# Ledger of designs, part 11: VH-VL binders against q6zmt9r679to764

Target 1, 86 residues: q6zmt9r679to764
Amino acid sequence: DNLLHWLAEELSEENAESLSSTLPLRRSTIQLIKLKNPDDLTEQIHEFLCFWKKSLPTFTDKLRLLARHLRKIGRSDLAEELKFKW
Short names: E, the ipSAE of ESMFold2; O, the ipSAE of OpenDDE; V2, 0.75 times the mean of E and O plus 0.25 times the DockQ between their complexes.

## First folded at step 7 (VH-VL)

Design s13 (framework fv_daxdilimab; at its last look DockQ between E and O 0.58; V2 from the best seeds 0.00; counts 0 for: pae E 8.8 > 2)
Fold by ESMFold2, look of step 8:
Structure s13 (fold): chain C 86 residues (1-86), chain A 124 residues (1-124), chain B 110 residues (1-110)
Amino acid sequence: as target 1 above (86 residues)
Amino acid sequence: QVQLQQSGAEVKKPGASVKVSCKASGYTFTSYYISWVRQAPGQGLEWMGWISAYNGNTYYAQKLQGRVTMTIDTSTSTAYMELRSLRSDDTAVYYCARVPYDYIWGSYEYFDLWGRGTLVTVSS
Amino acid sequence: QSALTQPASVSGSPGQSITISCTGTSSDVGDYNYVSWYQQHPGKAPKLMIYEVSNRPSGVSNRFSGSKSGNTASLTISGLQAEDEADYYCSSWTRSSTVVFGGGTKVTVL
């Protein structure tokens, strides 16, 4: 959604790599996303976040999880913004 | 018995590689991360990286990027750490440690179970 | 990422209380509750004593307590015993998804 697109634009390649290291997605899914858009980092991140969102049962739990992961990778600024972009 | 059992001590020459094993027992291996931490003689603890036993994702300490590979074998509940291009300052005790993991929360930030360590000596 | 700063040594007499400090940045210590403490006797693996600043795992004596103020976390050992003589390390989760350890504090029981 609009929130995930915003995040894809705000995350660096280093941020996205760090975030993906702790999220419950298969390596094969990550590889497929990279193959679809090999030169478009923002679109890769956006699709990665969309796959992650669909793998989880509730939107509210997803936001808490995402905020925790953003704080873990040093983007507490983005974690704080999540609660106001809801 | 919940434990991590590590492979035995090794002596290596500079330029060689070492692969240390860490076998888990007494808990659900795929529900945790395994982290590797080393300690040079008389020195403190140095984090090397971790691997998710759930999905195989790795993250390595920047200092070791390009020299370290961490893998898992879920059929034997074993984690492996390989360090390549060994130097004398890689002489250390290498520990594996378990990191709690929650399906909703993800990985935690502490090591609740440690192996006894594997001494790797690199000498010319 | 900067290492966490601990005093090199702390000493106390049996029955006394001692405190070990662990100072870092706001991102490593102050803003989040990811500080852990490990005890290591000579020749042994580290043992988790405190996690998430102040929580004790099962089997750890309530003589060990943890706290945080600003960018400094503290481990307090009350009723000091000879067996508490060991090295103690703090650790925290960094913004780069790495773990950093303090340099360690040798506790001596006089």
Scores: ipSAE 0.012, ipTM 0.678, lowest interface PAE 8.8, mean pLDDT 84
Fold by ESMFold2-Fast, scan of step 7:
Structure s13 (fold): chain C 86 residues (1-86), chain A 124 residues (1-124), chain B 110 residues (1-110)
Amino acid sequence: as target 1 above (86 residues)
Amino acid sequence: QVQLQQSGAEVKKPGASVKVSCKASGYTFTSYYISWVRQAPGQGLEWMGWISAYNGNTYYAQKLQGRVTMTIDTSTSTAYMELRSLRSDDTAVYYCARVPYDYIWGSYEYFDLWGRGTLVTVSS
Amino acid sequence: QSALTQPASVSGSPGQSITISCTGTSSDVGDYNYVSWYQQHPGKAPKLMIYEVSNRPSGVSNRFSGSKSGNTASLTISGLQAEDEADYYCSSWTRSSTVVFGGGTKVTVL
């Protein structure tokens, strides 16, 4: 969880837009998270990542999936760092 | 029959707006994204952006930011693309195209089904 | 300019193999395995031929194959046939979370 918060701090507003347009998050979930954290982009992103992680089936390779999403939104540098911190 | 049916050709004056429709049939509309790609006469393909039919989230190409709006109507399985402040260099065939989407993986990055295109001509 | 560089034209005779290159940068073709190829006949919509560098959709002939080395992706058409005469476009995901296309290659079957 600390790791996901670190990631949220490293992601820009442009990264957040890309994440919300590519991740499989329901509109209602996105709306709820934004309403709970209206002026805190870092917390919005952290909540998006936490919710996405919780929605995955058990025994999912979470590291591999997270690395793919980071590369997809243009943050391959963070995907490399992830191997170090995971 | 899996298909994307687009609205008919449009002729517009500079400064006008155009709204093109794309009606999906034969598949679960909300399991995909819809992308818009245009092609000026004799030129190549240009990506305009996409919209999730699942949640309505959009992402637009930087060049078109502020002029384009993409929407969906899930009750009719129809996607729309509106382009405002038209210029002569917006003359193009506008395609809608389907993008695979996975509930775990998110959107994919390729276009597996295309509409037949809508010619939009912008001239004075 | 198009974001990805393709040759303007490639020609071949029936039965030959031809290859079309698609060159980008590390920020698109190089960093990602998200390259696709599209075939377009005059007056028609594009058709997906290859996705994610080397995968073929159902219904696409195995004469079409894709590969990538560094910043360059390639589409190879073996056993060239008259019906293969068309424009071919490559496409890639980018570091900016956008899709870009190559300028297109006209394949002529002589």
Scores: ipSAE 0.115, ipTM 0.803, lowest interface PAE 4.8, mean pLDDT 88
Fold by OpenDDE, look of step 8:
Structure s13 (fold): chain C 86 residues (1-86), chain A 124 residues (1-124), chain B 110 residues (1-110)
Amino acid sequence: as target 1 above (86 residues)
Amino acid sequence: QVQLQQSGAEVKKPGASVKVSCKASGYTFTSYYISWVRQAPGQGLEWMGWISAYNGNTYYAQKLQGRVTMTIDTSTSTAYMELRSLRSDDTAVYYCARVPYDYIWGSYEYFDLWGRGTLVTVSS
Amino acid sequence: QSALTQPASVSGSPGQSITISCTGTSSDVGDYNYVSWYQQHPGKAPKLMIYEVSNRPSGVSNRFSGSKSGNTASLTISGLQAEDEADYYCSSWTRSSTVVFGGGTKVTVL
């Protein structure tokens, strides 16, 4: 997912930590993602976002959900840009 | 009856640890988060952190990092909050509170159910 | 220094309408569309009165309403009653996914 990869590049480690607390993923999943890419924060975030997206029901407005979470962590700038790129 | 039943008052010495329990009843325990909020005498509310009863994830207030541990026992629908290295300024009423959670949306931003509070007094 | 600022006290006579403001004065405040309000009587636990700015939980009197304008959320109590005398706290999530409370407002019924 190129869009989520872009988003991953724009998120700081702090943002990633915040998102990990707001998005409904198990800690074990997050740990596995980190283990897979221990030295690549962008890829960690990317896989994290991809996993989350894939876990959502097909009927969900994924853009709206993601934008909400971005705003929640104070990244409304990315939320707006995401809408534009979506 | 939907409620959070907290353990009784505690008196501790500085440097000691305290573990407060919060037993949930009347609802599906694993469908919510449990947050802990404390209130020093005559002061406002202070958020300490939360734990997901769904997946066990925790997130603590930065000022309490390394000193607080939140756990859950899903078999008894009970949440626990342990605070270590107690100081006099930790004297407060400690509340457990329920945070709604949605599988799609994640945790919500409010506390819709509160325990009655547990007074923890730290004094030499 | 709280991320959310409330007036220290608000007073009114029975039957009047009063408003409590909650202003985000810190860059640490996250999505301000999710402000909640809590009522706390002396010696009692807080009670959720409003969530997500303007939503009222079941069992809460319709005399309580919430609104927002810019970075200021407001709790309005109409038809003020003696039982409304309490401390009121606003709350929101921070950008670090923590929770912050306002300093609290003491509501006095004259």
Scores: ipSAE 0.032, ipTM 0.776, lowest interface PAE 4.1, mean pLDDT 89
ESMFold2 (binder alone), look of step 8: mean pLDDT 89; pTM 0.929

Design s14 (framework fv_daxdilimab)
Fold by ESMFold2-Fast, scan of step 7:
Structure s14 (fold): chain C 86 residues (1-86), chain A 124 residues (1-124), chain B 110 residues (1-110)
Amino acid sequence: as target 1 above (86 residues)
Amino acid sequence: QVQLQQSGAEVKKPGASVKVSCKASGYTFTSYYISWVRQAPGQGLEWMGWISAYNGNTYYAQKLQGRVTMTIDTSTSTAYMELRSLRSDDTAVYYCARVPYDYIWGSYEYFDLWGRGTLVTVSS
Amino acid sequence: QSALTQPASVSGSPGQSITISCTGTSSDVGDYNYVSWYQQHPGKAPKLMIYEVSNRPSGVSNRFSGSKSGNTASLTISGLQAEDEADYYCSSYTYSSTVVFGGGTKVTVL
């Protein structure tokens, strides 16, 4: 998704590690995504976000959830921008 | 029973390092975060950071960045906190505390179970 | 150094109600509903009394209640009892994704 790819480009390596720990992803899923994209941090983050979004129930407030995760990793600036891009 | 068991009191000299352990029992260790909070004698509580027992990722308080390292050992359901370059003002009771985690919402922002604390005294 | 401001002490008699304030800024207490309160007896670990402003964990007396108005959160203890004598700390999540604590309030029952 275009929005999630933009977001992946804005996140640093430290943000990526923090985000992967706050998103409710299985450790095995995280390991597989890293193994598939060993030299591409942006693609790793994008895959984390896409897999997370795909795993949620259909009636989940995905925007609110994503904004919460961004605030938890110290990227409240991105959470604010997200309101206008979602 | 659900509990967090911490290692015993330590006495260290300035410049040394200390590693405190926190052994979880009675719950699924990897389904929670572990936070570390310290309290100097007669003082208030100070948050140090947290670690996901799920994937080992950490987030540290800015003041302690570069001096603190938090790790987990999932085989023993144990969290560790190492503090380096100890100073006299690091003398405190160090607590580990459990942070709830939810599959959909992620980690929460409060501490629902606390260890008994480990006194670390830094003196010459 | 504490980021949130609490009164150093509050006292009351058995059966009375007391309130402890916890004042921060918009970047912690004001903009977020992530305030928690902890009770600490001498020589003991803190115990969670209130989470997310006003929610009470199972096993915590309904004499304890929490609220928030603007940048100030409050813990109210009704029907004050001798065992309520302890230090009370507020805590809040922040804009920077950190956790901060108040300086603590010593509650004395007579």
Scores: ipSAE 0.006, ipTM 0.627, lowest interface PAE 10.6, mean pLDDT 84

Design s15 (framework fv_daxdilimab)
Fold by ESMFold2-Fast, scan of step 7:
Structure s15 (fold): chain C 86 residues (1-86), chain A 124 residues (1-124), chain B 110 residues (1-110)
Amino acid sequence: as target 1 above (86 residues)
Amino acid sequence: QVQLQQSGAEVKKPGASVKVSCKASGYTFTSYYISWVRQAPGQGLEWMGWISAYNGNTYYAQKLQGRVTMTIDTSTSTAYMELRSLRSDDTAVYYCARVPYDYIWGSYEYFDLWGRGTLVTVSS
Amino acid sequence: QSALTQPASVSGSPGQSITISCTGTSSDVGDYNYVSWYQQHPGKAPKLMIYEVSNRPSGVSNRFSGSKSGNTASLTISGLQAEDEADYYCSSYTHKSTVVFGGGTKVTVL
């Protein structure tokens, strides 16, 4: 997903820590993604987002849930941009 | 005032269907989701599902999938919940409840306004 | 039976502080800040007391406060009053876009 990659590029190291704790990902999944991409923060975040998205049911409003996660980690600016990029 | 008015008590036979209504007033109906929550006598709360009053999209609890249908009528600001193939363990007070929603933030996952409840008794 | 674990009952005397716990998993309480608390008096509909872990709706007394640590959310009622006697339910959103409730806690004011 091109949108999720754009989002990963906008998120900082501090946001990555907050996001990984807020998204409902297993600790083992987080560790495997980090281990696979040890020097690529953008790819780590991108894989967190892709894994999260794939875990959700078909009727889930993924855009709205993602916007709420972004607001919770202090990135309301990115949540607002999602409306126009989704 | 802001309120959700529910239809009156129902008594049904096993195998029948029941349709409960929930009429909203005092707010913009289409700006919220409506959730349905039931409570068997002396028991706790059980979430059944929700419907967007904006677009009619629904999501149901897995346990009730295939037996429940939620609909809206925007002309009357009314939400409906129909439960089919009733069994004795469907005896409960059925509540409709309002879920705040924003197009950027999504739903807020809490129930800020509740109907008074509709008692549905399933007996032979 | 309930997805979230609450004590069956908690009691206190007028003026005392009491706390009700609500324990879930990482897939609900732990990873989300979407915990709400409801008060239910006998024969009445539930009333929202706390939303998003610690926020109070307008009209709810500041004697009610919410918090969360790990997989456990807590509702604290300070300055306990006779009208606080009720059942209290916690609720959380889950990673599957569903809502789950705790089993409820009966608060008795002695």
Scores: ipSAE 0.007, ipTM 0.632, lowest interface PAE 10.8, mean pLDDT 85

Design s16 (framework fv_daxdilimab)
Fold by ESMFold2-Fast, scan of step 7:
Structure s16 (fold): chain C 86 residues (1-86), chain A 124 residues (1-124), chain B 110 residues (1-110)
Amino acid sequence: as target 1 above (86 residues)
Amino acid sequence: QVQLQQSGAEVKKPGASVKVSCKASGYTFTSYYISWVRQAPGQGLEWMGWISAYNGNTYYAQKLQGRVTMTIDTSTSTAYMELRSLRSDDTAVYYCARVPYDYIWGSYEYFDLWGRGTLVTVSS
Amino acid sequence: QSALTQPASVSGSPGQSITISCTGTSSDVGDYNYVSWYQQHPGKAPKLMIYEVSNRPSGVSNRFSGSKSGNTASLTISGLQAEDEADYYCSSYTRSSTYVFGGGTKVTVL
């Protein structure tokens, strides 16, 4: 998804570490994504976000949840930008 | 009945390692995170890190990275915290504490149930 | 040095109200509504009194209340009682996805 790819480009290595810890992803999923995309941080982050999104129930307010996770890792600026990118 | 039972007091020499256990009972172990918090004698509380009982993911305080390892055994509902290369300033009561978790919202940022603590004394 | 600043001690007489402050920065108390308060009696583990700034767990007296303004969170104990004499710690989530504690406040009931 274009929105999640944009987010992946905006997130730093520090943000990626925090995000992978705060998103409710299994450790095996995180390890597999890192192994699949060695030294490609943007693609690692993009796949974390895509997998997380796919794991949520259909009636979940995904935008609100994503904004919450972004604020938790210190990216309130990106959380506000989500209103205009979705 | 809902409780976290910790292992007994330990006395260690500088340079040794210590492994403290925290056995959960009365709740679904895998629906929570376990944090470790320590308190040096007469001092305040210091957060060390957490581990998800669901998937084993860990996150450690920066100053302890490289010296601390947190693990779980889901078959016994037990969390462990190992601290290596002990120094005299690691003398403290070590607490395990439960953090609520929801698979949609993630972790909640508070400690709702605490173990009784394990005193670790590091001295020559 | 504790990351969050609390007064070392606060005292009051039975029936009075006291307030304990907890001051951080924008990267912890200021930007997040994830402040919790813990009561610790000598030789005992801490007990959760307030979470997410102002919420009380079941079983905690309504004499305990929490609030936040800017970078400062506050715990207020109304109708002060002898059993309230304890150390009180605040905690906050941080921008680094970690947790910090205040230095603790000794409450004395005169």
Scores: ipSAE 0.014, ipTM 0.697, lowest interface PAE 7.0, mean pLDDT 85

Design s17 (framework fv_daxdilimab)
Fold by ESMFold2-Fast, scan of step 7:
Structure s17 (fold): chain C 86 residues (1-86), chain A 124 residues (1-124), chain B 110 residues (1-110)
Amino acid sequence: as target 1 above (86 residues)
Amino acid sequence: QVQLQQSGAEVKKPGASVKVSCKASGYTFTSYYISWVRQAPGQGLEWMGWISAYNGNTYYAQKLQGRVTMTIDTSTSTAYMELRSLRSDDTAVYYCARVPYDYIWGSYEYFDLWGRGTLVTVSS
Amino acid sequence: QSALTQPASVSGSPGQSITISCTGTSSDVGDYNYVSWYQQHPGKAPKLMIYEVSNRPSGVSNRFSGSKSGNTASLTISGLQAEDEADYYCSSYTRYSTVVFGGGTKVTVL
């Protein structure tokens, strides 16, 4: 969870829009997260990631899936640094 | 007792295949990954890859891709490593080692328990 | 050649402190806190001494400590004892989700 907070702090506003489009989240869920955190992009991104993580089976390699999503949104630099934060 | 017991020494001719076993005891086998590391005589350690004891997913070192296969048998808590098309430079002690696994974030790449090694000699 | 660079040998007298360096690149040691150290006595399997740069497993003497600065990790053995004479290997996770080892350092106790 500390990893997801770090990641949320590194992602930009454009990244937030890309994640909301590429993560498999319901549009209504995305809207509620944005409405709940209207001026806090870091918290919006963190909630997107937490909700996505909760949707995955227990033995999913979540770290590798995070890296894949980061590459999809043009943040291969963060994908490569992901393990640095544990 | 927590341990990894490996099969005995093997002598093979070039072009043959070898299959080394690694039997786990004293812990929940399916909660860890098993990695294989080899060491040629007088040389250093070389990582070969790992396998999840939970689902059998594998990841191999690039140099060995296509020649190595790692498998598990959960009924006997045993991991296997098969190396094909043996060459003289495959002569080494082959170790299996346990890798801690976090079910949320995936495996961590360090080896907290080691088997005693299996010497594989490839000659003539 | 090994992916990580270690000195071939280090020697010391009983009671002294010695340090073994392990130098990689930004793609391994520099960018990741997944450095581990292993002790290997002749004819024996390696034993984990340090994991994730500086963490010591239970049962490993507090004379062993690990650190990292930039692309170089270090293992320090304080109060050197005869039983510490062994080969020591560093290891690191890499950007490519693989593991690499150093070439090993032979520690000799006078």
Scores: ipSAE 0.005, ipTM 0.605, lowest interface PAE 13.3, mean pLDDT 83

Design s18 (framework fv_daxdilimab)
Fold by ESMFold2-Fast, scan of step 7:
Structure s18 (fold): chain C 86 residues (1-86), chain A 124 residues (1-124), chain B 110 residues (1-110)
Amino acid sequence: as target 1 above (86 residues)
Amino acid sequence: QVQLQQSGAEVKKPGASVKVSCKASGYTFTSYYISWVRQAPGQGLEWMGWISAYNGNTYYAQKLQGRVTMTIDTSTSTAYMELRSLRSDDTAVYYCARVPYDYIWGSYEYFDLWGRGTLVTVSS
Amino acid sequence: QSALTQPASVSGSPGQSITISCTGTSSDVGGYDYVSWYQQHPGKAPKLMIYEVSNRPSGVSNRFSGSKSGNTASLTISGLQAEDEADYYCSSYTRSSTVVFGGGTKVTVL
């Protein structure tokens, strides 16, 4: 969980919009999280990541998927950092 | 039939804007991403960006950042691509293409269904 | 220059096998198993032939196969047929989360 919070702190507003598009979250879930945390980008991103993680099947390779999502939004640097912090 | 139907050819003057449409049918529109790829006459393919049909969020090729806008209308299952400040070197066939998406793996990096293309000619 | 290097043209006779190379860097072809190949006939939209290096979509002939070694991906067409005459493009995902294409290869069936 500390890892997901660290990621939330490293991601910009542009990254947040791209990430919410890339993660398999319902539009209604995204809207709810944004409304719950107005102008708190770090908390919005953290909740996107936590909700995404909780929605995955038990045997999913979460690290690989997270790295893939980060690469999709242009943050390959953060995907590489995951190898050291995971 | 699963298909992407694009709007007709456009002729524009330098400095104008063009908006191309891509209407999806035969599949669940919001379960996929739509990418835009262009091809100048006699040249190769050039990726422009993608948009999620799920929430409308976009990612654009760096060289087009600031000139391109991609949008969706989920009520009509239609994606749009608007290119502004047109130059003669923007003359190309513009394709929309579907990007597979899976709830476990996320979006994939290939184009499994293509529109027929829209020729945009920019001439003085 | 296209981001990925392909030969401009390849030719063969009916029944022959031909191979098209697609060379990139460790930041695209060499770094990921996300290489795809597209066939384009004159005046037509591209058609997906291979995805994720070596997988064929339903409906694509088993005469088409893909592979990768280091920074180079390859498309092989066995039993070459007249309808295979087309332009072929490789594509790869990149470290920057973008997609790049090769310059295209014109396949001529003699």
Scores: ipSAE 0.000, ipTM 0.612, lowest interface PAE 11.9, mean pLDDT 83

Design s19 (framework fv_daxdilimab)
Fold by ESMFold2-Fast, scan of step 7:
Structure s19 (fold): chain C 86 residues (1-86), chain A 124 residues (1-124), chain B 110 residues (1-110)
Amino acid sequence: as target 1 above (86 residues)
Amino acid sequence: QVQLQQSGAEVKKPGASVKVSCKASGYTFTSYYISWVRQAPGQGLEWMGWISAYNGNTYYAQKLQGRVTMTIDTSTSTAYMELRSLRSDDTAVYYCARVPYDYIWGSYEYFDLWGRGTLVTVSS
Amino acid sequence: QSALTQPASVSGSPGQSITISCTGTSSDVGEYNYVSWYQQHPGKAPKLMIYEVSDRPSGVSNRFSGSKSGNTASLTISGLQAEDEADYYCSSYTRSSTVVFGGGTKVTVL
């Protein structure tokens, strides 16, 4: 969980919009998280990531999938750092 | 220049085995995975599995588990796919295809370069 | 039957836009943004047209675009041309860490 919070702090507003479209989250869920955390981008991103993680099967390679999402939004630098913080 | 060259057509009897080769050139072989995809005449594409050209780790489609073996020979930049206990419904064009990967995160789930295919006919 | 559902055929006239749907489940197309599309001309190997839902490889015309909504991915071909006549296959990663294909769609340019 510590890792997801660190990641949320590193992501910019533009990254947040790309990430919310890349993660397989319902539009209604994304809207609710934004409404719940107005003007707190870090918490919005953290909740996106926590909700995404919670939706995955127990045996999913979560680290691998997270790294690929980061690469899709143009944050290969964070994907590479992720391997040392997991 | 960048290509996957497959072995020629094979005709086999039911119960036999076939081994198809896929020789890579024009890129660093060990930096990619190789996947195998087959297509029966007039039918769609069916994924068979993939193998890491770096360490030889494999993952096979459930339907083929126990009948298929994928291997690599890094000295010749060649991947192999052997299918055993052949049945008439194994008649298909067999493709090898390149899969991008990161050495830490694993393979990506798409095929950016394809071989021309190897027709394997299983008939009595 | 195929794991992903595509229409058997789609047709259009030169210059028109057509869209091919690819419907999966919440454990493949709906869960992951790992959808790719392949073009296959008769007697030829498939060619990657779109990967990771909407990205194009170098050399693929910008007339081809991909999108996804819920459990359905779509390939759109704008400015339809004669050479676009081919079979098109979608593919998706699954929760079981496997790859599945759609049944294919024959595009006819009338």
Scores: ipSAE 0.005, ipTM 0.621, lowest interface PAE 11.7, mean pLDDT 83

Design s2 (framework fv_daxdilimab)
Fold by ESMFold2-Fast, scan of step 7:
Structure s2 (fold): chain C 86 residues (1-86), chain A 124 residues (1-124), chain B 110 residues (1-110)
Amino acid sequence: as target 1 above (86 residues)
Amino acid sequence: QVQLQQSGAEVKKPGASVKVSCKASGYTFTSYYISWVRQAPGQGLEWMGWISAYNGNTYYAQKLQGRVTMTIDTSTSTAYMELRSLRSDDTAVYYCARVPYDYIWGDYEYFDLWGRGTLVTVSS
Amino acid sequence: QSALTQPASVSGSPGQSITISCTGTSSDVGDYNYVSWYQQHPGKAPKLMIYEVSNRPSGVSNRFSGSKSGNTASLTISGLQAEDEADYYCSSYTRSSTVVFGGGTKVTVL
């Protein structure tokens, strides 16, 4: 939703590639999303995040996991900002 | 041979700091995370944190915040763990351990390769 | 105190089957399939025996198996042998993106 769209807008192409590789998404799923949105990197990233979120078990702490993925790709600044945007 | 080689035993006084090294060989260092786990004499395992060998990002156990720093040197495939303001209850064997990363599924939360350990003794 | 609860000791005779429990909460063992088990002989580093609840690394005997039910994970060692005498630790990923360990179980082969 709104938080995931904000993140999609803040991520560079390099960050997007790193994030898609750290999220537990099949390569075929990533490729399908890219093919669906060929000229819209923001929408590609948004769909990666939405698909990841929908795949998580019930009662998962989604924001803490997302912060972990952001720290892993070198965006600790965005991970910290999640605490204030939640 | 795939291995993690740790630095030798250390004896420190309370209030000092210690820096333990962990040299990786036999695999692509930057494709994994390195975690640090310690074990006090006769006690169980305690997770301290991890560091990405790719970009140096760290995540530390809450109780060690402010006292621990983890770093990497990609030119020597070596990870370091520095613990400051040492107390007698920091006496432990300190292990480095490798955490797998899968390009499709993300990283895993288990330790598939362990160093032999470094004994750090803190006594007055 | 440990975050995950294990029995302090378990014993068995050669050829028997033994099981070690590892009990957490919904925020670790219950909600995630990221449970691993480690074997530690005296004076040695831990060795990975099971990862992601039930997967066995190459080189680990098929006498070792893992499972999970609710908030409790279990390690079963069948056909117990003298070499299995060691301390065993469970570990789990947590909701806080950290890792926790159980207190360890000493396995004695009688």
Scores: ipSAE 0.000, ipTM 0.598, lowest interface PAE 14.3, mean pLDDT 83

